# VHH binders against Asparagine synthetase domain-containing protein YML096W: the designs that were tried, part 12

Target 1, 314 residues: Asparagine synthetase domain-containing protein YML096W, of Saccharomyces cerevisiae (q04489r210to523)
Amino acid sequence: YEVTSEIDLNFTSLSEVSKNLYAVLRDSVKKRVESIHPRHIENSPIAVLFSGGIDCSVIVALICEVLQENDYKCGKPVIELLNVSFENPRTGLFPSDTPDRKLSINSAKTLQNLYPNVDIKLVEVDVPYDEYLKWKPFVINLMYPKQTEMDLSIAIAFFFASRGRGFLTSLNGERTPYQRHGIVLFSGLGADELYGGYHKFANKPPHELVEELTRQINNIYDRNLNRDDKVIAHNGVEVRYPFLDEYVIKLSTAEIPINFKVNKLILRKVASQYLKLDGISSEPKRAIQFGAKSAKMTKDGNKHGTDLLKENRN

## First folded at step 1 (VHH)

Design s04 (framework vhh_surovatamig_d1)
Fold by ESMFold2-Fast, scan of step 1:
Structure s04 (fold): chain B 314 residues (1-314), chain A 126 residues (1-126)
Amino acid sequence: as target 1 above (314 residues)
Amino acid sequence: EVQLVESGGGLVQPGGSLRLSCAASGFTFSSYAMSWVRQAPGKGLEWVATISQSGSETDYVDSVKGRFTISRDNAKKSLYLQMNSLRAEDTAVYYCAKDSYEGFLDYDSTYPFDYRGQGTLVTVSS
């Protein structure tokens, strides 16, 4: 794919392009939701990998719109928002104290208020340090041949998210155990690469931004998709990537002017104008390894990104 | 504890050269992308250059392209900035900053770094 270098300063173009992106994203989500056959007498939940940020929140809102088009006779459709947080003994942070957990609670509340006809469950996936230690060797084996500590940090976060064992927290603070039932997981993967989610892009002239986004989009399989698919698939779930839909990529690369991608302007415009996600559209997005505190979980903090995993030798 | 110690700053004539160094400790240096950022007197922070974990990819702000070169030595846990053809506009405190290509940052006009050192002053004056 090749990102367009077109710059558009016409005041009406942003609205028209955001409308077109909304339509294509909604169609992408609809195709993937409709491949899941709900039964009139069975509850068929949909799961979403959820950090509370704009990418996944846009997907949740679009799923809600699609679900509201259908006649579901067995009650409210269910969406499970899987939010992972790690106990970090090095820093003393509990899962409830992570930035991702706090953002996810606020974003989930916004979505619940917008879509009262959908049963949106925030599943707080807390990973105790003992569970991390227990499953770390297994995840290392699943991610082979990837051998870096950074790959492990991301893979283990997705592994625990896809397991879906967590808690629902009531208004009085009571926490009840909950297990994911949805066998299809939606992911916001691809939005950063399509719409300029990397902070450094905001400071580039247009021609350099074109080169960077083109590189990021064409490299996405090697960087993210292969790793994420391995750990998610192991837990018996199928992942859906609405942003990696052929039509979404084609529109986003060929038809969205480069100046509409600074700080995800076009995606934030879709979120605020068409999905009423005003409060979420201004929140900073965090990579799962930073918000979930899965990186640097040892008390010494001395295993980092590109170190070879010694446990992975013959 | 992460520590970044910059050195190599000083007074230089316009058109001159300086080489900045940054000694890193307290983390696995080879696992992180590294950046140089600067702050001119009375101005905000400006990103200058980034280098990938292995050193295979580099990126620069337009105003320094062709004049500055970022490099790293993972064995020595050191980051460098070779500054050539210096201009009065390059006068600033230069900070070594720990960055990550694995990170997806999506917020306002602040630069994406986990940590920065105390800085080293570069003054370009005739």
Scores: ipSAE 0.000, ipTM 0.141, lowest interface PAE 14.7, mean pLDDT 74

Design s05 (framework vhh_surovatamig_d1)
Fold by ESMFold2-Fast, scan of step 1:
Structure s05 (fold): chain B 314 residues (1-314), chain A 126 residues (1-126)
Amino acid sequence: as target 1 above (314 residues)
Amino acid sequence: EVQLVESGGGLVQPGGSLRLSCAASGFTFSNYWMSWVRQAPGKGLEWVATISQDGSEKDYVDSVKGRFTISRDNAKKSLYLQMNSLRAEDTAVYYCARVYGDEYTLSYDESAFDYRGQGTLVTVSS
């Protein structure tokens, strides 16, 4: 792909381009929802990997818009928001303390209020440290050939999130055990690479930003998808990536001016202007292993993300 | 035990210069990307600069480009920030921070930094 170096300082153009992105992204979501058999939508929920951030919240809102185009005779269609959080003895954090859990509670509430005709369930996937230790060797084998501490922290988060064993919290604070039923899982992967999701990239001059985003999107299959697909597929779910739709990528790389990608400006504009996600659109990006606190679980604390795993894989 | 100890902060007049140092111990310094981050009074944490393991890659926040220079000495296990043409807006506590992850997974927020020092105060007088 070839990321455009075009700069557009006309603020009216931002609204026009945002409208085009909204339309193409909505079409991407619609294609992926409609490829699920109608019988399955009525009988099985749609699952979403959920951190409460802008990327996944935009996907949830678009799924809701698509689902609302149909009348369901068996009640409301169900969306399962899978939010993973780890007990981390190194930092002393409990799952309820993680940044992703706190953000997800607020974002889920916003989405539930916007879409009362969809049954949106926030599934709070709590991972006790003992459970992490039990499954760690298994996930290390599953994510091969990836073998760094960082890859493990990401893979283990996706493993537990997609497994989907957690809790639903009622309005009065009572928690009820819940198990994921959806067999199709939507992921917000690709948004950071298309729209400049990392704050470090937002501080680069346009020339360097073009170079970095081009590198990121062209390498996403090697760096992210291969690892994530192996881990998630093991739990019996089929993953869908709306941001990696051919038409979304083509529009995003070729037709969106580079300055509209600073701090995800274009995506936040879509969220606020077309999806009414005003409260969510201002939240800063956080990678899953940091938001869920699956990074740096060791009490020694001396392992770096790029350090190779010392556990025997075979 | 991981330790990061900053020094070199102080009171300086606008247009002046300061050199911050960070002494690292308790880990293999040469294996880590390192950053400087700052917090102005009443403001949130702001990323300032990052340097790769071997020093070949450097990034800066736009407001300090051309004025600040990040460098490291792996033999001495030290990180540096040379600050020139200081402005009142540069007044902040500056922290040496160890980066968790590589360039492609680097997050801007506090979660991307697994250790920070105690900080050193830089005050640019009005």
Scores: ipSAE 0.000, ipTM 0.331, lowest interface PAE 10.7, mean pLDDT 80

Design s06 (framework vhh_surovatamig_d1)
Fold by ESMFold2-Fast, scan of step 1:
Structure s06 (fold): chain B 314 residues (1-314), chain A 126 residues (1-126)
Amino acid sequence: as target 1 above (314 residues)
Amino acid sequence: EVQLVESGGGLVQPGGSLRLSCAASGFTFSSYGMSWVRQAPGKGLEWVATISSSGSETDYVDSVKGRFTISRDNAKKSLYLQMNSLRAEDTAVYYCARDHPIYEDYGWSYTEFDYRGQGTLVTVSS
């Protein structure tokens, strides 16, 4: 793929391109929902890896729109929003204190209010530090040959999220244990690479931004997809990546002007204009490992994200 | 390595018949339910038929009921789809698919497809 270097300073063009992106993203989600066995679409939950940010919230809203095209014979369709949060003894943070948990609660409420005909469950997956230490060696083995600290923090967050053992919090604050039932898991992977969501993209001149986004999208299998597939698949789920649809990638790389990708402008426009996610569209996205606080969980927080894991060094 | 290899596709006139075959390897075939799924030009994947691991239970999408028959031979590790009274709208690439393991909890039971073959093209045209 080659990212276009086109710059367009016309605000009318932004709205037109946003409409086209909305249409191809909706098609991408529809294809992936419709690939589920028809007998099991009704009353079969769909799971979503959920941080409360714009990427996953857009996917949830599009799933809701697609589900509303089907008849509900035995009650509302169910979507399970899997939100992972880690106890971090280095910082003293409990799972309830993480930025992703707080954002996820608010974003889930917004989505629940917009789609009352869908049963949207926020599954709060709390990971105690002792549980993290217990499963860390196992996840390192699953993610091979990936062996950086950054890869581990992301992989372990996806591992616990995809296990789906958490809690539902009622309106009166009561928390009841809940287990994931959905076997199809949707992920927002690809949005940061397509639409410039990483902090380092915000300050690049256009020609460097083109080069960097081209590199990121072409390397996504090696960097993220291969690792995440191994870890998530171990828990018996099938992952869907709507942003990595061929038509989404083609439109996003070839037809969206480079200046519409600063701070995910184009995706935020889709969210606010076409999905009524105004509050969510104004929130900056954090990578799952930082928002869930799985990064820097050890007392030696001087480890860089690219450093190799010691137990894989020989 | 899980492998599913389809064969038997081709060009056929409306009202004609075709039999698709799928050879499975790399897993215990008799332990998995199997399905046929198709993709028509310009459309998404559509489930067509499913058969239980023992072969005792089958199900079909409404548009093919009475025309298509799914069957399996566990000893030969093979899946079949007999297609009769073919229509132009049956034109598609047909994939042999292995059903994802069924999860049963709180009275819910569901499945999908975790592996599929490379596909075989069926064209129904005069």
Scores: ipSAE 0.000, ipTM 0.090, lowest interface PAE 24.1, mean pLDDT 74

Design s07 (framework vhh_surovatamig_d1)
Fold by ESMFold2-Fast, scan of step 1:
Structure s07 (fold): chain B 314 residues (1-314), chain A 124 residues (1-124)
Amino acid sequence: as target 1 above (314 residues)
Amino acid sequence: EVQLVESGGGLVQPGGSLRLSCAASGFTFSDYAMSWVRQAPGKGLEWVATIKQDGSEKDYVDSVKGRFTISRDNAKKSLYLQMNSLRAEDTAVYYCAKGRSYYLFGTSHELDYRGQGTLVTVSS
């Protein structure tokens, strides 16, 4: 794919492009929801990897729109928002203190208020440090051939999120243990690469931004999917990637002016105009290991993300 | 220098109305999204409303939707906030705030406020 260098400074195409993106993204979600075996829909919820940010919130809203088109014999359809957060003894942080947990609570409330006909459950996946230590060697073996500290911190976060053992917190603060039932997991992967979500993109001149986003989207299969699919699949879930749909990628690379990708402006316009998500934070996306605080868990936390794992067994 | 001068605050009874004004100088007013933010006694700053450069898009915090209306007059370099059905919880110092020129939707909350503010007290 090659990202277009076209610029629309007067925003004359913004309305049309936003409408077209909403349409292809909704179709992408619909295809993936409707591909779930009927037995699994009837007795298993749909799970979403959830940080509370705009990428995953857009996916949740679109799943809700698709689900409300169908009649369900078993009552309200259920969506499980899997939010992972780590106890980090090096920094003294508890799971309740992480940026992703705080954002997820507020975004989940917004989505619950917008979609009362869907049972949206925020599953707070708290990872105590002793659980991290128990599973660390297993995840290192599972993620092979990926061997860096950064790969481990991401893989361990996805491992615990997809395992889905957590809590539901009621409005009065009472916490009840909960286990994931959904066997299909939706991920917001691809949105940052398509719409320019990282801080560095905001400061690039247009030609460098085009080159960078082209590189990011063409490398996503090798960089992210191979690692993430191995780790998540081990917990018995199948991952769906709505942003990586052929038609979503084609529209996003060829037909969206490059200036609409600063701070994800085009995605935020879709979210505000079509999905009523205007209350959700416009903060740049944090990588899962930083938002969930799975990075730098030990005395070795001063190592760079590209450093090789001490405990690699191959 | 950028200067924003708020006016129109005062003491008003619950259920009453007030119209706040902001006079802007030192920058090209029509190039910037404009916002109202408020600070209640002993609390932090709260964003209230934003209006796009040309007035085509407006956003509000949920607690004021249906009660407050933001508007602007680019020729007069003025921003307004019409406040209806005022409640005790609306008691605050209200500030006029300038957004960045690339701010399109009012959702980023990137604001530069320079004014003294205007006090609104809702009390019997």
Scores: ipSAE 0.000, ipTM 0.097, lowest interface PAE 19.7, mean pLDDT 77

Design s08 (framework vhh_surovatamig_d1)
Fold by ESMFold2-Fast, scan of step 1:
Structure s08 (fold): chain B 314 residues (1-314), chain A 126 residues (1-126)
Amino acid sequence: as target 1 above (314 residues)
Amino acid sequence: EVQLVESGGGLVQPGGSLRLSCAASGFTFSSYWMSWVRQAPGKGLEWVATITQDGSDTDYVDSVKGRFTISRDNAKKSLYLQMNSLRAEDTAVYYCARETYEYYSDTGSKYFLDYRGQGTLVTVSS
């Protein structure tokens, strides 16, 4: 795919392009929901890998819109939001205290309020640090050949989500054990590559941004297929990537001006204007990426950077 | 509320030295890795140095290696940057920053600076 170098600062074009993206992305979600056998939807809910961020929340809202078009005789359709939260030994945060978990709780409440006719379950998958250490080598082996730390972090989230062991927390704070039933898992992967979600894209000239996004998009299929094939097969889960739909990619690369992709502007516009996700789309993260080549270490000796197999390094 | 307050910047001649300080409050300082980052006029943010929570390890960008020293005093909740043999290219606003690690299930591991101070200006000029 070739990313367009077109620049447009017109409010009218941003609004029209966001309308087109909403339509194409909704159709992408619709065909992936409709390809799930009706008996599976009634007996196995739809699962979503969920951080509470804009990418996955847009996907959840679109799934809800699609599900509301159908008459389900067995009660409300169920969506399982699988939030995988890891104990952070670097900061001392437990899974329940992480920013990811807090964002997921708030975003899930927003979605539950918007879609009362869908049974949206936030499944809190807590990963203690010792459990992470136990399964990390197994996941690394499933990812052969060697991959980056970025690839590992996504793969291990898929691994724990696909195991699907977590908790539901009631309004009164009671936590009940819950096991995932959905055999189809939706993921918001691809949005960062399509809409400039990585901090490293901040303040780049348009030509450098075009080159980098083009590289990321063309590499995403190979990375995701190799990783997902090995991790998903182990747990018997099918993953669906609405953002990697052919028509979504074509529109996003050829027809969305490059300046609408800074900090996911176009996706945030879709979320606020068409999906009423204003509270989710406007929450900024205070993060600075730096181009240092040096690796940094965590409390456990893990490296900061692209080095995946620190324990095998000479 | 997390607060980071830098001090110690100023005008210094090439070859001179400055010591920057950062006072932290509103969080358990001894539990976090800390960094110094800088922004030169007309340039983007550049990472300069990092120190682990207990001071057991440090790391630096190549251009300051051997000239700058990062340190911390957990009892005083303070971070320091000793800058020696200063060069004109070291002219920048220097920021004290807290480093964190977050695991996002949809985007993977993120190592980033979640809070920074208002900055302190260092000008290296004759």
Scores: ipSAE 0.013, ipTM 0.269, lowest interface PAE 8.3, mean pLDDT 77

Design s09 (framework vhh_surovatamig_d1)
Fold by ESMFold2-Fast, scan of step 1:
Structure s09 (fold): chain B 314 residues (1-314), chain A 126 residues (1-126)
Amino acid sequence: as target 1 above (314 residues)
Amino acid sequence: EVQLVESGGGLVQPGGSLRLSCAASGFTFSSYTMSWVRQAPGKGLEWVATISYDGSEKDYVDSVKGRFTISRDNAKKSLYLQMNSLRAEDTAVYYCARDFGPSYYETLDTHGMDVRGQGTLVTVSS
């Protein structure tokens, strides 16, 4: 793929391009929802990797729109929002204190209010430190050939999130154990690479931004997808990537002006104008390992993301 | 004991050059990504440059690209920053740091700096 260097300063163009993006994203989600056998939708929920941020929230809203087109004999369809948070002894943080947990609670409420005809369940996946230590060697083996601290912190977060053992919190604050039932899992992977979600891209001149986004999207399979598929699939779920749809990628790379990708401007415009996610669309992006606090959990917590794992040196 | 010791700072004229060095001890230097960060008088910490554990990947803040070069010598357990075409705006205390993950070093703040040296002062003035 080749990211366009086109610049468009016309306010009207932003609205037209965002409408086109909304349409192809909705089609992408629809194709992936409809590829789930109809009996599975009625008898099994759809799961979503959920941080409360714009990428996954846009996907949830689009799933809700698609599900509302169908007639269900047994009441409301169910969506399971899988939100992972780690006990971090290094920082003293409990799972309830993580940035992703707080954002996810608020974003889930927004989505529940917008889509009352869908049963949206926020599954709070809390990972105690001893549970992390128990499964760490297993995840290190599972993510091979990836060997860095960054890969481990991301892989372990996805492993526990997709495992889906957590809690539902009632209006009165009571927490009830819950296990994921959905066998199809939606992920927001690709949005950062298509629409410039990382902070370091915010102030780059257009020619540098074109080069960087081109590099990111063409390398996403080797960089992210290969690792994520291995750890998620092990928990018996099938992953869907709406942002990596061929038509979404083609529109996003060839037809969206480069200046509409600063801080995900085009995606935030879709969220605010077409999905009524105004409050969510203004939140900054965090990588899952930092929002869930799975990074830097030991005495070696100052290791960089590209540092080699000691277990793999033997 | 983890230690990072910076050297090579000083007073230099605009357009001049300096090479900063950092000597590391107390950890397996060759296994860690390393960074240079700086703090100008009255301002917060600013990330300057990063180099991967094997030297294959290097990143710089835009204001120093083409002027600064980060390098390392794993056998000598040393990190370097070659600074060319120095400007008054480069005046700062420069710190060697054992770096955090790639998405984290984009926003180095007071909560992210667990290992850094005592710093070396660079003053660019006529």
Scores: ipSAE 0.000, ipTM 0.155, lowest interface PAE 15.7, mean pLDDT 75

Design s10 (framework vhh_surovatamig_d1)
Fold by ESMFold2-Fast, scan of step 1:
Structure s10 (fold): chain B 314 residues (1-314), chain A 126 residues (1-126)
Amino acid sequence: as target 1 above (314 residues)
Amino acid sequence: EVQLVESGGGLVQPGGSLRLSCAASGFTFSTYWMSWVRQAPGKGLEWVATIKEDGSEKDYVDSVKGRFTISRDNAKKSLYLQMNSLRAEDTAVYYCARDQEYSPLFYTGDYSYDYRGQGTLVTVSS
């Protein structure tokens, strides 16, 4: 694929292109939902890897629209939003207190209010630092052929999400253990590469941005699909990537002006204008640090719920 | 410039032993978890062993437990893998790797190797 270098300063064009993207994304989601046997939707939920951000929230909203086109005899169809949150001993934050968990709670509430005819469950997958250390080598063994910091961080999140062990939190704050039932997992992967979600894209002149996005898109098939297939399949889950649909990629690369891709402008416009996700579409993408230093089991981390045995070894 | 240079590979008979070494430079070695990973001919990368920055914690893939020992010398900026009771299935290129935990989220853990060396070949053959 080759990313267009066209620039368009007309705000009306942004709205028109957003409508076209909405239509193509909806068709992409519909194909992938309809490829799941109807009995499996009624007896097994659809799972979504969920951070509360715009990428996955757009996917959830489109799944809800598709599901609402059908009459289900077994009550409301179920969507499991798998939200993975890690204890970070360096920051002292518990999984329940992370900005990602808070964003996910708010975004899930917005989606639940918009789609009352779908049973949307926010599954809070808490990963203690001990659990992360236990499974890190195993996940490294599953990923191949190339290893990058970004590839492994995504793979470990997929691993814990696909295991699907978490909690449902009721309105009164009570937490009940919950195990994922959905055998099909939807991911918002590909949106950053298609629509310029990484911070490093914000400062590039148009020519360099075109080259960078072209490289990122062409790398998706070589890295992301291989990594995710191994990690997710290990836990008996099949993954769906609506953003990697051939028609979505063709539209996104050939017909969306390069200046509409800064901070995912085009995708945020789809969310606000066509999916009523105004509150979610205004949330900025969390900062990403490449080459970050490793989080260590430290005395500071232990006071916030890390494994004390690792810090108190003789 | 971050560099990891492996040595100590070679041809060995089944049941034999080899000691692999990795010389690290260009970073503060003592502050990083370190790992050994391997790639057998025609196969993907397999994690073998990992060691905490101070040497207090070590983990191994199940197939090498009791046979391989990972260690480090922070003063010499070196990582080691002692391999005993070698088997034909241990034949691989062995890489020294620097662990960095990474998450796409600001307040979560980080998971990855951010650098590995060029590798050293270990052939176990009768």
Scores: ipSAE 0.000, ipTM 0.123, lowest interface PAE 14.2, mean pLDDT 74

Design s11 (framework vhh_surovatamig_d1)
Fold by ESMFold2-Fast, scan of step 1:
Formats: C-alpha cells, sequence, structure tokens
Structure s11 (fold): chain B 314 residues (1-314), chain A 123 residues (1-123)
C-alpha cells in the first residue's frame, strides 16, 4: 500500500473525509456482522476485544448501529466486551486499579447509555500473576516464531481476553463470574497502523509519519495477524477485523491526508461527530499490553518491546 | 523545550497594517506546520491561519481571507503574519502556535504557543 503524503489544511475537508470514513467503516462492520451464522445471532454471537480506547469503541458503536437495524424475536442483542487486566506483583497493583480497566469501565458506560436497546456486557477478565506464569510458555509456543517482549505482551493479553473468563460488576459493586458465549470476536487491529495510534507517532512531522505508517500497514500480517490468528483461534473463536477491510484500507491509505492521522485525529473526528463518543475520543490510546500491564508483570520487566525473550533461546 | 516568542503587536487605525513575527526554538522548525490563533476580549480562542512546514500550503479563517498572509522563513526559524485592511473586529491577543496535531478539535493542536502579542485596531 502507498500511504499518501498529501497535506490538507482546510477544516472543512476534515469533516468531509471523516464522513466518508464513517460510511466505509460502517459498511465494513455491517458485512462482518451479517456473515455470522444465523443460529448464533439468536443468543450472544458477538464478542469484542475491548480496552476502552477509541479503536474498539468505534467498532462497538458501529456494531450497535448495525444490530439496531434488525428486528429480534425477543430480548436485546448481546455484545460481550472482553477487557483484560493483569495483577502486577512489582507494583502491588490489582486488575481493578489498572488505567485500562478504569478506561474500559467508563467507555462501556458511555456505550451502554448511547445504546439502551443493546445488552452491552463488560466482561472484566482478571489475570492473577500465577495464571500469567502458567500460560506464558504455552502462548510463547503458539506465537512462534515471534520472539519480542512486545509480541508476547500483546499475545498473552489477547489469549486471556479470547478465553473470556471474567466477571460482571453490578451497580452496587457485586461481581459475578461470567463466561463468554459469543464465538465471533471483533478486533480493532489495523487502526493504529492506518491512523497513527501509537504514542511515538503523536509528535512526528508528516514526512516521518508517512514512512512509519507505510512500513506498519505493509507489515501488518507478519507483525499482528500471524500472531493473533494463532492465539485467538486456539480458544475456538472466529476473528473479524473491520479496519482491515479492502475499502477501509484503500480509503485510509490513498485518500486521507497524512496530517489527519496525527494522534488518530481522523478516527477521533469520526467518533465525536458521528458516534457521539465525545468522552472516549479525547482519551489517548494505550497499547493493549501497557494498559493491561502485561509488559510489566515481572519485578525486572522494564524491557523495550523489541527485546528478544530469554525464554525463547532454547 | 519548545519556545515561541511573538512580536509586532500594537495600536493601529482601521484600514491600517501590521506585521507580526514569531521566533521559534527548541524543535526542528521546518518539520512542523505553524499557526496563528487569537483571542478577542471576552471571547474564546479563534484559529486564524496555518502554514505547512515547507510553506507550500496555507489556510485561513474566512473573515481574514484576502487581508492576512501567513509566511515563514525556515532558515531564520521565524513565522510571520502580514495583516492588511485591519478592522475593529481584528482586535485581539495574537499567539504563534506549533501545530502538533494538525487541524484538531479544540486547542490541543495549539498547546505549544507563545505569550501572545496584543493588536488593537481603534480610531
Amino acid sequence: as target 1 above (314 residues)
Amino acid sequence: EVQLVESGGGLVQPGGSLRLSCAASGFTFSSYAMSWVRQAPGKGLEWVATISGSGGSTDYVDSVKGRFTISRDNAKKSLYLQMNSLRAEDTAVYYCARSDWYLTEGYDSFQHRGQGTLVTVSS
């Protein structure tokens, strides 16, 4: 793919392009919702990998819009938001104290308020340190030949989220065990690569941003899909990637000016203007491994994301 | 540390002209779009003009089109705003700003700005 280097300084163009992106993203989500086997739609067919950030929240809102087009026999359609949070023994931080969990709770409440005709369940997947240690070797084996600490932290977070064992928290604070029922899982993968979502891109000048985004989108299969497909599929789920739709990629790379991608400006504009996600659109995205604290699970875990895993030497 | 220092403000008669200057330091000036934003007494911040890092693209708020010209000198690390045919409505504190997020909502893209220079257009 060739990421355009075009710069557009017209405020009107931002609104026009965001409207086009909204339309193409909505069509992408609609195709993927409508491809779910009919027997599953009757109960709880849809799960979403959920950090509370803008990428996954946009997907949830679009799923809700698509689901609202259908007349269901009885009850509300169900969406399961799978939010993973790790116990951190280095800091003594519980899963409930992570920034990602707090963001997810607030974002889920926003979505629940906006879509009262959809039963949106925030599934709080708490990962005790012992569970992390138990499953770490297994996930490393599944993700082979990927060997970086960043690859592991993302893969382990996706592994526990896709397992779907967590809790629902009531208004009074009572937590009841819950197990995922949906066998189709939506992921926000591709948004960071298309719209410049990593912290390091927020302050890059346009020429450096073009180079980085071009590199990332052309390497997406090797970097993310190869790893994620293996880890998620092991738990018996089918993954959907709305941001990796052919038409979404084509519009995003060829027709969105590079300056609209700084700190996901274009995606935040879609979220605020068309999906009423004003509170969510202002939150900076944390990579799932950092929000979930998986990258910092060991007492000596201050490694850069590209460092090779010592456990993989054997 | 990003430093932006405005100068050139003052009192001018309606129909007159002023040229504002901004001296930038602490970052690679040519790599960033630069903007002028203003705040009139008792009102919020208003974006006025933006220029790309190379100087190849410019944009203006409708009320100043044809009257104001934004320009830059990358060798001198300076930003300019030439203001012609000034009106009473142009009275404001003018800020030089680095655009970190290019055409964003609110004032997040104008987080790095100078202390401001006062322009008063009055009889």
Scores: ipSAE 0.000, ipTM 0.156, lowest interface PAE 16.4, mean pLDDT 75

